# VH-VL binders against p39998r288to527, part 21

Target 1, 240 residues: p39998r288to527
Amino acid sequence: VQLLEMESITSEFFSINSAGLLENFAVNASFFLKQKLGGRARLRLQNSNPEPLVVILASDSNRSGAKALALGRHLCQTGHIRVITLFTCSQNELQDSMVKKQTDIYKKCGGKIVNSVSSLESAMETLNSPVEIVIDAMQGYDCTLSDLAGTSEVIESRIKSMISWCNKQRGSTKVWSLDIPNGFDAGSGMPDIFFSDRIEATGIICSGWPLIAINNLIANLPSLEDAVLIDIGIPQGAYS

## First folded at step 5 (VH-VL)

Design v49 (framework fv_canakinumab)
Fold by ESMFold2-Fast, scan of step 5:
Structure v49 (fold): chain C 240 residues (1-240), chain A 119 residues (1-119), chain B 107 residues (1-107)
Amino acid sequence: as target 1 above (240 residues)
Amino acid sequence: QVQLVESGGGVVQPGRSLRLSCAASGFTFNTYGMNWVRQAPGKGLEWVAIIWYDGSNKYYADSVKGRFTISRDNSKNTLYLQMNGLRAEDTAVYYCARDWYTGYAFDIWGQGTLVTVSS
Amino acid sequence: EIVLTQSPDFQSVTPKEKVTITCRASQSISSYLHWYQQKPDQSPKLLIKYASKSFSGVPSRFSGSGSGTDFTLTINSLEAEDAAAYYCHQSDSWPLTFGPGTKVDIK
């Protein structure tokens, strides 16, 4: 059973809706990432170093984007982690209802949104903070990068510029992909032959993954150092 | 590649002033808090002062508060310690040290510069 | 201020023997304790941060443990290059403080 089907079954049988599953993912993933940012030692009191900056690259039209915004909200709630989100589409375009809801809550918790790679770089320079973590949440299991771009050369160019920007940050920045690194097939873990640009992820955060896909990603993604399975609250029986 | 180099130490009489410098290279200086730590001849380590990455906050050991001033110039990748009203007990090797990114552990140290206060 | 005490003050150890150094804080400092090595005529080097986390490049024979007020640095099999002074340092509260140091020498 695929992740989307497991979430649907769980909602029906155990009264856990999609929002509840997103919250379980976001809470557990945020604790993991806070540890990667230095944990309580760095976040307990104001540190002498800059507050950590996390950048989210997300789709504004799929489940992966909603997950990333929920995660970003939990990260910025502490007041000691700065979070900036850049969407694959303009903020003026129609957003998925779940993405819109998570975006509203994210903004209320101190999360920031920028409209372009240029605006992102200007914001980073103004904050005088290097990006410590990039969260890649453009593709997920919902669609391929080609599907996200559709027939729009503008959106395709935007996605490619976001991938290029992300890979350029690798020197001092850790890149964590939600579910699947962008540019790879979710089922097989093989590179997407129809979209040549790919995220060079440091790690993967997922709530379920086929063993074959993980092995293929290890073989085809030299940057990959880690893979983390997050418990989203599905009872053992639902995984059957 | 990552390096801190102190300078400005020397012999001075009690009551005089001295300014120490610490030149940083091989890392992004303006994203780290910086410290001064001293060691009297044959004795242990004593923390002296800290300055935040942007210069917005500073803390001092009680023994130097009111006499020493820590500062930085991020455009020059340089840390400073202005020492006024020097006393014999300030005689020590002075190290600059970088904060580990998750807090006040000191991951990179300079080689030290000797300050001798004697008459 | 938080006072750190170390024991022993001095230890002369046979090569390959296990060395244990203790650091005690006058008040609870959780896990905000770090260990440094200082060889003769050299600058201190960070060995262990946050009580138990090894700093990069530090040999596996060095390990740290403890929380609250009692902390231990262990060298499982002493090598000649380990002859040095070892210092604990707390970062729980202002002012930051160091222990008085433990000198380890080779027999």
Scores: ipSAE 0.198, ipTM 0.667, lowest interface PAE 3.9, mean pLDDT 83

Design v50 (framework fv_canakinumab)
Fold by ESMFold2-Fast, scan of step 5:
Structure v50 (fold): chain C 240 residues (1-240), chain A 119 residues (1-119), chain B 107 residues (1-107)
Amino acid sequence: as target 1 above (240 residues)
Amino acid sequence: QVQLVESGGGVVQPGRSLRLSCAASGFTFSYYGMNWVRQAPGKGLEWVAIIWYDGSNKYYADSVKGRFTISRDNSKNTLYLQMNGLRAEDTAVYYCARDWYTGYAFDIWGQGTLVTVSS
Amino acid sequence: EIVLTQSPDFQSVTPKEKVTITCRASQSISSYLHWYQQKPDQSPKLLIKYASKSFSGVPSRFSGSGSGTDFTLTINSLEAEDAAAYYCHQSDSWPLTFGPGTKVDIK
């Protein structure tokens, strides 16, 4: 919550809008992830193996989802990274205006969207490519998975299917969560007591996160190997 | 365990044809580009051909272009090399080799199969 | 095609000594050079990829360096099991090519 309020103050006071902050995150995070995908050697050399496949699991209703779509756009703009996104809701039911805006730009840059875990698996089979990175952007720091599911059994079932699919990919696939792995509290880093399913993240990419939450995540998430802080350019004067 | 096993080698007369096979196990064959590399008795390594993971692209050494054809059957986890118009200088141990994920470094090799072209 | 030359063609080395093998490309290949070890009657094994990056499980005594046209494989302290032929291989352009090999034997 404190990070959301700080971004709002920055946009008004210093003429930096939300799109500018998302773009700063996406540029820096995409550079980092390209290095994780093998860097210049993998991406520049015409590879006889499949182009890297990145799967994004995103919320349609929060900033984390918007960040993930902006990130996905930068990844697929290179022409040598394939990106597929699966939303916590049906693609035709996108609710958040910022997510809709980023989704439109993402699609224009070559990003692909699927409507279900089954469609995702079919697309992966058609591309004949292993998933090398999964980006978890379902929760973020501005809501919980319980908030995303609400009272809808359909959305809850869908989110659980996405988590199950993601955790099943571990072994050869690296899972990077934006801001917070789904199933954990952003403020404390402790497991969410209201939602039992959790992403077994390999790493976290965050902007301005409290260090205490990261320490608690390390204690409660044995799969976690790395935590990366991305500078999104918020001026110090915005902190009250 | 990751393994490549070549077969189909033997003694053949000049001008004849021979088909080599490479059976892959212990990994998802369809995710990797595959190569053939040969080595004449007592000589060094010579790259022969590559086929991309989905069969969409192929390259050959000039010495075999137009005579050899690389192919794969991902449903059978098998790589092939069809060798036509065989010459004495094609005598070599033929290795099947898997392409490392960052491109063209060969991380897994088969045991090789000997092809002898003699009159 | 890109021609790779290796020096020396043969080297007999006392155990624990440092071995240096050079590979020279006929034109710049940036860092797209790999090193392989082949023991008698065995298949080649990848040692170093992209000029300087060790492959998994390769002992730390093996290292690679260089860029452009000049590359070096170094065995810091030769062990008996290192007696083998060593090959450089370029992946910069088609066709892919190997060096002629360097044979390393124990004195």
Scores: ipSAE 0.301, ipTM 0.711, lowest interface PAE 3.7, mean pLDDT 84

Design v51 (framework fv_canakinumab)
Fold by ESMFold2-Fast, scan of step 5:
Structure v51 (fold): chain C 240 residues (1-240), chain A 119 residues (1-119), chain B 107 residues (1-107)
Amino acid sequence: as target 1 above (240 residues)
Amino acid sequence: QVQLVESGGGVVQPGRSLRLSCAASGFTFSSYAMNWVRQAPGKGLEWVAIIWYDGSNKYYADSVKGRFTISRDNSKNTLYLQMNGLRAEDTAVYYCARDWYTGYAFDIWGQGTLVTVSS
Amino acid sequence: EIVLTQSPDFQSVTPKEKVTITCRASQSISSYLHWYQQKPDQSPKLLIKYASKSFSGVPSRFSGSGSGTDFTLTINSLEAEDAAAYYCHQSDSWPLTFGPGTKVDIK
């Protein structure tokens, strides 16, 4: 809620639209994640090891999905960072115009899209690259997992499979959730009691104010090690 | 748990050969370049050789070029060092070390295996 | 071959004091310099990679700085468990090389 209010104020009073805010988030978040992947040193060196792999788990219908595809686009440097995206629905079912637009640009920059957890695992084996970062962009502030699944048991099963896959990657892989980890209430930081599956995030990347319920998240998410605020270009005067 | 376990060390006469092995577990071995680093008793560390993740490239320290051969078997998660024409100055603890993702920083080390070259 | 030199060779330090170890390269190596700790009869452990980036699980009292030819490892407040040899290592050019080491012990 705090994040959505800030984005609304920026659009109305400073004439910065949602696409501009997504771009500012993507640029700054990509810089942060590139440093986590070894920065200029790794990208400059000859390939003694395979290029790093980033996997994006994204909603096709909300701001978090659009943010994640924009971020993935900036991470997609030819030959240097591998990015694979898996949506909460099949690619042919994308409805949101902004998600479609960001997906088109993402693909043109070398990003890959898979249609299932099985296809994701097959692609990972083919690339022979370690999965170093998973970006969780399924929920965010603007919807719950129940909202994403709706009345569809197929979509609910798909989301649960994605969460299960993500949690199994813990150990060698760092999981970064955009705004709020999947399976937690954005306003309270408490587990979503109506959806039992939750992402065991390593860190949170926020594009606005610090989370109101950070203490509740810390208490209910033992895997959480860090929380990072990314500058999305909102003027200091908009902060209160 | 990520671990590397060296084996094959022992006492050997000058001019003979010895093969060291390093067994990897707890990570995807085929995704990492691997190194051999040695340390003579009471002395400092000396880099010996590297092999890239897929075996496509290898580099050696000048002191071992033409005598030592690094190799790997990704299906067995095992790194090897074939040491030929051993000399007294090759006496050292030999460590297997994993190359970090950014390349060339060694984040995981084995316990080492002692090679003694003496008559 | 790039030669690394470390100073001092040996340092005996009172607990809780600050320890500074320097590493100098014979030519510029940008930020391709790493620091390792080796306790007696144990394998080396990575402390700092790429001049200034702490490796996972390393205590915050360890920090690295420098670029080009001059590099420093700092232990802000020495603990008894920090008695060890410390090595710098460059990854700028082939062959890879280590410094000769600095031994730190407790008074």
Scores: ipSAE 0.000, ipTM 0.450, lowest interface PAE 10.4, mean pLDDT 80

Design v52 (framework fv_canakinumab)
Fold by ESMFold2-Fast, scan of step 5:
Structure v52 (fold): chain C 240 residues (1-240), chain A 119 residues (1-119), chain B 107 residues (1-107)
Amino acid sequence: as target 1 above (240 residues)
Amino acid sequence: QVQLVESGGGVVQPGRSLRLSCAASGFTFSDYGMNWVRQAPGKGLEWVAIIWYDGSNKYYADSVKGRFTISRDNSKNTLYLQMNGLRAEDTAVYYCARDWYTGYAFDIWGQGTLVTVSS
Amino acid sequence: EIVLTQSPDFQSVTPKEKVTITCRASQSISSYLHWYQQKPDQSPKLLIKYASKSFSGVPSRFSGSGSGTDFTLTINSLEAEDAAAYYCHQSDSWPLTFGPGTKVDIK
């Protein structure tokens, strides 16, 4: 929970609001992911391959979802990247105000939203673009997959379908989880014993984690190649 | 199974022409840029040419510009290299190679086909 | 064009020993450098892409590092099957270019 405590202190004492912290994350994470997509050579106006496709799997009820939509917006604005988002709920059922705001801006910047795994697969066929990166933003520090799935059998079935789809893409696709990979406890980095379905993440992008959580993830997630800490502009003095 | 298989190599006299083919299987050929890379006997690798996934753009090494033409037929999953005005210096094993789609690394290579230009 | 130089040209190594191959670019190429292995009478095989990322199925004893102009390929514990020529390749600028190669033999 170190991320939530740090943000509360920073906003109060240094006049940095939640939207500013979100934007700092999105900008820095966007530049990092553009590098992973091949950078300047890959993302130029003309490229020997089709424009890259990034798929976002997002929750509407946690901060990771809002971060993912902000990140998707930055990917859409530059670099000729196709971005498609699939939520853990129907778009019409979005609850969180920040997720709604980021979704509106994301759409205005050319981002696309689909309502099912079937619609996602149809969109991929229509665009004739391979999915190169999946951004996993289904779980946050404040809400586990067990918490989300426990809301209803419909949501549980949907989440399991999204995880299954993502894991099927693994051959050439790289999966980046925001903050915490789905199916793991945010504080400890240990597997969630109450929900067995997990994304086989290639890497994690986070704003701050206990060292023990990162070490436990490395031990329990064999697919994990990278872990990246993004500086979201929180002053170090606020932490101590 | 992902494969690239070259054909069309052989012995030709200087000034003649030869056409190489590369048959692709096991992946969506139209989603990838394709390359030709050659290797003279006992020497290193030399990049020759690239063609975009849709055939719209092409680039060539200076040593082959104006003499070689890269092309593709996505309906047949086949890459071509038309070689005109062949010189002794063009003697090499010619490989076709698939461009890794997150950049220009060559992730899949064919077995190569030998072209010998001699009098 | 960007010229790549490799050192050493040739290295003979005892099994289980560490091998280090260096590739230097005539100008900065960021991280747009890739490493290939070519065994006698075989096609080249991609080992490392974008300076440091292992390609699928490549043994963990192979690793890459560097950025800008200086790059290194490391084989931490040489196996008999690793006797081959190793090439670096830049994808920063046209025309694409390869290094001259480094031949690794087993003692």
Scores: ipSAE 0.007, ipTM 0.454, lowest interface PAE 9.6, mean pLDDT 81

Design v53 (framework fv_canakinumab)
Fold by ESMFold2-Fast, scan of step 5:
Structure v53 (fold): chain C 240 residues (1-240), chain A 119 residues (1-119), chain B 107 residues (1-107)
Amino acid sequence: as target 1 above (240 residues)
Amino acid sequence: QVQLVESGGGVVQPGRSLRLSCAASGFTFSSYGMNWVRQAPGKGLEWVAIIWYDGSYKYYADSVKGRFTISRDNSKNTLYLQMNGLRAEDTAVYYCARDWYTGYAFDIWGQGTLVTVSS
Amino acid sequence: EIVLTQSPDFQSVTPKEKVTITCRASQSISSYLHWYQQKPDQSPKLLIKYASKSFSGVPSRFSGSGSGTDFTLTINSLEAEDAAAYYCHQSDSWPLTFGPGTKVDIK
């Protein structure tokens, strides 16, 4: 596993969810992902290949989903990256006010939302663009997939379909999980024993993580190739 | 799994025409820009032509402008190079090459097909 | 057109030694420079893209650096399998052009 160390490291162990910190994460994560998508050379007007497609699998009830939509907005603002989002619930089940706010801004910037895996696959065929990155934001460190699945059998079935679709894209597609890959405990990095379906993530984008959690995740997630720490504007070591 | 296979090379007299084909397999051909690159015996690489993923744009090296035409058939996963007015200096191994995902760097190459122009 | 020059033309190196190949562009090409390896009777293979980014599966002993007009490919510790011709290639402007190549042989 390749671990990218940033000059400044931040922590999300505390309940930090202000709009400013969310925006700082989205801006810095978007710069990183744009480089993974080929940077200026790829994202120029009249590239010889189609514009890249980024698919976001996001929770509509936690901070991870809000981060993913803010990130998606920055990606599609360039006009040269296609972004499609699919939520763990439906758009009509949006509960978190920040997710709702970020969804509105995301749509205004050209982001697209689909309601099922089948509609996602239809959209992919229509765009004729390769799915190069999947952003996994289905589980934050404050809400597990087993928490969501336990509420509704419909939601459980939907989540399992999303995970299955994502894992099927492995090979040519890179999967980046925000904060915590789904199916793992944020504190320990160990697999979630209450929900067995897991995203086979290629990399992790986070603003802070305990070393023991990273080591346990590496041991239990063979697909993991990279981990990136993002600076969100909090001085390193300031946990207050 | 990912493969490019050239065909159509051979010995031809100066002034004549020849058409090269490149059959692609193992990837979505219609999602990539494609190139022709040649190499004269014992010499270095020379870029010849490019065609966009959808055929919308084409560019050529000055040495072949007006004589060579690049084209593609996405339904057949095949790239073509129509070579007219062949000259002795066109003698080379012709490679089909796929643009790297960011474009313009060549990540997959065919094995090449030899074109010999002689009288 | 942008002309690329490479030095040296030929280099014979003992195993485990460091190899440095230079590519110079006739005008600035920013970071739009790529490196290829071609072994005898084989097709070229992409090594380094955009001056400094390693292509997947390429051994860590290969690295690229530079920007503007001066670029370098470095093989930190030469292995027998590295005997090949190395070409630089610019994608900054049309037409695309290659350098003349550098042949690396092992003693």
Scores: ipSAE 0.014, ipTM 0.510, lowest interface PAE 7.2, mean pLDDT 82

Design v54 (framework fv_canakinumab)
Fold by ESMFold2-Fast, scan of step 5:
Structure v54 (fold): chain C 240 residues (1-240), chain A 119 residues (1-119), chain B 107 residues (1-107)
Amino acid sequence: as target 1 above (240 residues)
Amino acid sequence: QVQLVESGGGVVQPGRSLRLSCAASGFTFSSYGMNWVRQAPGKGLEWVAIIWYDGSDKYYADSVKGRFTISRDNSKNTLYLQMNGLRAEDTAVYYCARDWYTGYAFDIWGQGTLVTVSS
Amino acid sequence: EIVLTQSPDFQSVTPKEKVTITCRASQSISSYLHWYQQKPDQSPKLLIKYASKSFSGVPSRFSGSGSGTDFTLTINSLEAEDAAAYYCHQSDSWPLTFGPGTKVDIK
């Protein structure tokens, strides 16, 4: 009984710390991206240009996806940034509980979700603006694209279509990968030989990547221009 | 590649009207706010008017408010300035200018069209 | 209306000398100030946006600084092609306004 009570308290405690770390990442990453989108200039005088469009390509099955939705929520909360998310799986196939929770909050804050590359392109035409930033959150530390693509021909085709669409936007559009770009090993930064389709990322936003992995990624990803470490703070509760 | 070309300038009598056009090419015209800026001969720059990317909002300099109307036709990639009740003080080269990405800095300018209001 | 004042109004400079142009706003405009170059018989060109950020393709000899009410445009080593009028422009509040301009000429 005592052991079960201790384990229950410990589980809830770690859950709170995980949520806190996610929020710290989302807040700091959103601040960074808002500066990239023009900062206060878009808020002081009504911008005569269309509101900036951010597209999120996210896994419904990993923590990078959850981070991307939390980040999207903070961007949406401004009321001046349009955010559209496209998942590697349909909303009906959403498996990860943390991704589901963040998706629900994201939608309540004005975030939009589309179900296909075709629907994404239609939404972009309606907004009459090219996408300014793509956030790549399809692969994380805890789930590879090979894991998802290998289970379904439909999911594999969908992921490849999303990558192809993203790479076509490269030029005026900045692509920021969360934690790990698609097709690279999380620990080493070396190319993954099991899945050959890759996002041509402009930059990386991460919360604690080893320097050696960054060096390997820079050497193997010619499109990469920047890498940013986001301060997620000291977890509260763990030291109480 | 990215170009703005003004037209419609000329010599007009005081009290008359003139319509200026600005033809845009090489970019998605409907994604940018557009401005008119003028410069009297030998003088400095004076902002005239702005129109939002979709035509939903407009602002004018006090000197032209009530006389000038800015408009756009996104299907034709064209910006317009309808100038009514012209005065000698309106004599200037009129430039169309595109809003830079996030604010009211003007990153692309046309070559200008001269409007002379002679008494 | 925010009034912008530039100094000097005219400056004749020998090549390779440093040129400093000042723009003062009648009230605080934070960093919402931009600099333009206009060569004789040409359209203005954006040089510096948001007080200190160089526009694409602008030579490194041009730099901007300042915030609030006092702003400076610096040309570190004047080249012959820099003979032009220079204008500051504020985007803090409506109506948008320009400074009166500073003419830089070669001796």
Scores: ipSAE 0.090, ipTM 0.608, lowest interface PAE 5.4, mean pLDDT 82

Design v55 (framework fv_canakinumab)
Fold by ESMFold2-Fast, scan of step 5:
Structure v55 (fold): chain C 240 residues (1-240), chain A 119 residues (1-119), chain B 107 residues (1-107)
Amino acid sequence: as target 1 above (240 residues)
Amino acid sequence: QVQLVESGGGVVQPGRSLRLSCAASGFTFSSYGMNWVRQAPGKGLEWVAIIWYDGYNKYYADSVKGRFTISRDNSKNTLYLQMNGLRAEDTAVYYCARDWYTGYAFDIWGQGTLVTVSS
Amino acid sequence: EIVLTQSPDFQSVTPKEKVTITCRASQSISSYLHWYQQKPDQSPKLLIKYASKSFSGVPSRFSGSGSGTDFTLTINSLEAEDAAAYYCHQSDSWPLTFGPGTKVDIK
């Protein structure tokens, strides 16, 4: 809620539209994640190891999903990075217009989409590439994971399967949540006690958060090692 | 639990052939490039050959080009070095080594196997 | 091929002293330079990758720096277990090459 209010004020009074904010996030977040993938050494021509695989777990109903698809597009455009996305709903049922638009661009840039955890596992076997990074974009600041899961038993079961798959990844796999790890309140950083399944995130990439939320998240998510603030171009005047 | 174990070394006459093996365990062998590195008695390290994770791309040091062949069997988690036309200068401990995941830094090494070429 | 040279060839050092080993490349290799430690009768072990990145489990007293043609490995306070040969290795160009090594002994 806090983050949505600031973005809305910025667009209204300073003519910075949602597409510009989204692009600024995606560019800066992709720079950070490329460093985590080994940077130029890993992503150069003639590497003797397979290309790194990034898996995106995204929602169709919030800004985090749109950010994840834009981020995935930039990773695909880098070359020598394989990206697969799995949505919390069927690809045919995407609701948010910006998620739909970013998904189309993502596909045009070489991004892949699968429709189930089983299909994801089959794709991973076919690619023979290690999963280096999982991007968690299932929850936004404006819509909780509990709200999404509560709409349908099918959606709830799907989300739980995605979380279970993610938490079972081991070794060099790192999990980065966009804005807020699923199962936590974006404003307070406190756990959503009505939905017990949570991503065990390694880090958070966010465009702005209250200090209290970060402190509470650190206390309630032991796996958390880092929080990265991305400059999305909100003018300083909007904060006063 | 990650380990590499070399075998196949021994004493051999000049001009003969020898095949080295390297057995890998504790990691997904098919996801890593693999190398052979040798060390002559009392000398430094010399890179010999590399093979990519899929077995397709291979590169060799000039001193062994045309005589040595690197290969792998991903189904058996095993790396090979076929050495033909052996010379006294090939006398060395031969190590197999795994590429670090970003490539070409060698993070895991075997114990080595001694090859002695003498007449 | 890219030739790597190391200085000094040999260094005898008292425990707790700082040790600096230099590696020079015959042409620019950016940051594609790695450092290995080899103790007597043992296999080499990776210490520093990509000029300055410590490998997991390596003591903090080891550090690397440099880019282009000039690189250094530093042991801030030498311990008895650090008596070994140290090798630099470039991965910028084919063929891959190692430096001739630097032997560090305890006085």
Scores: ipSAE 0.005, ipTM 0.492, lowest interface PAE 11.1, mean pLDDT 81

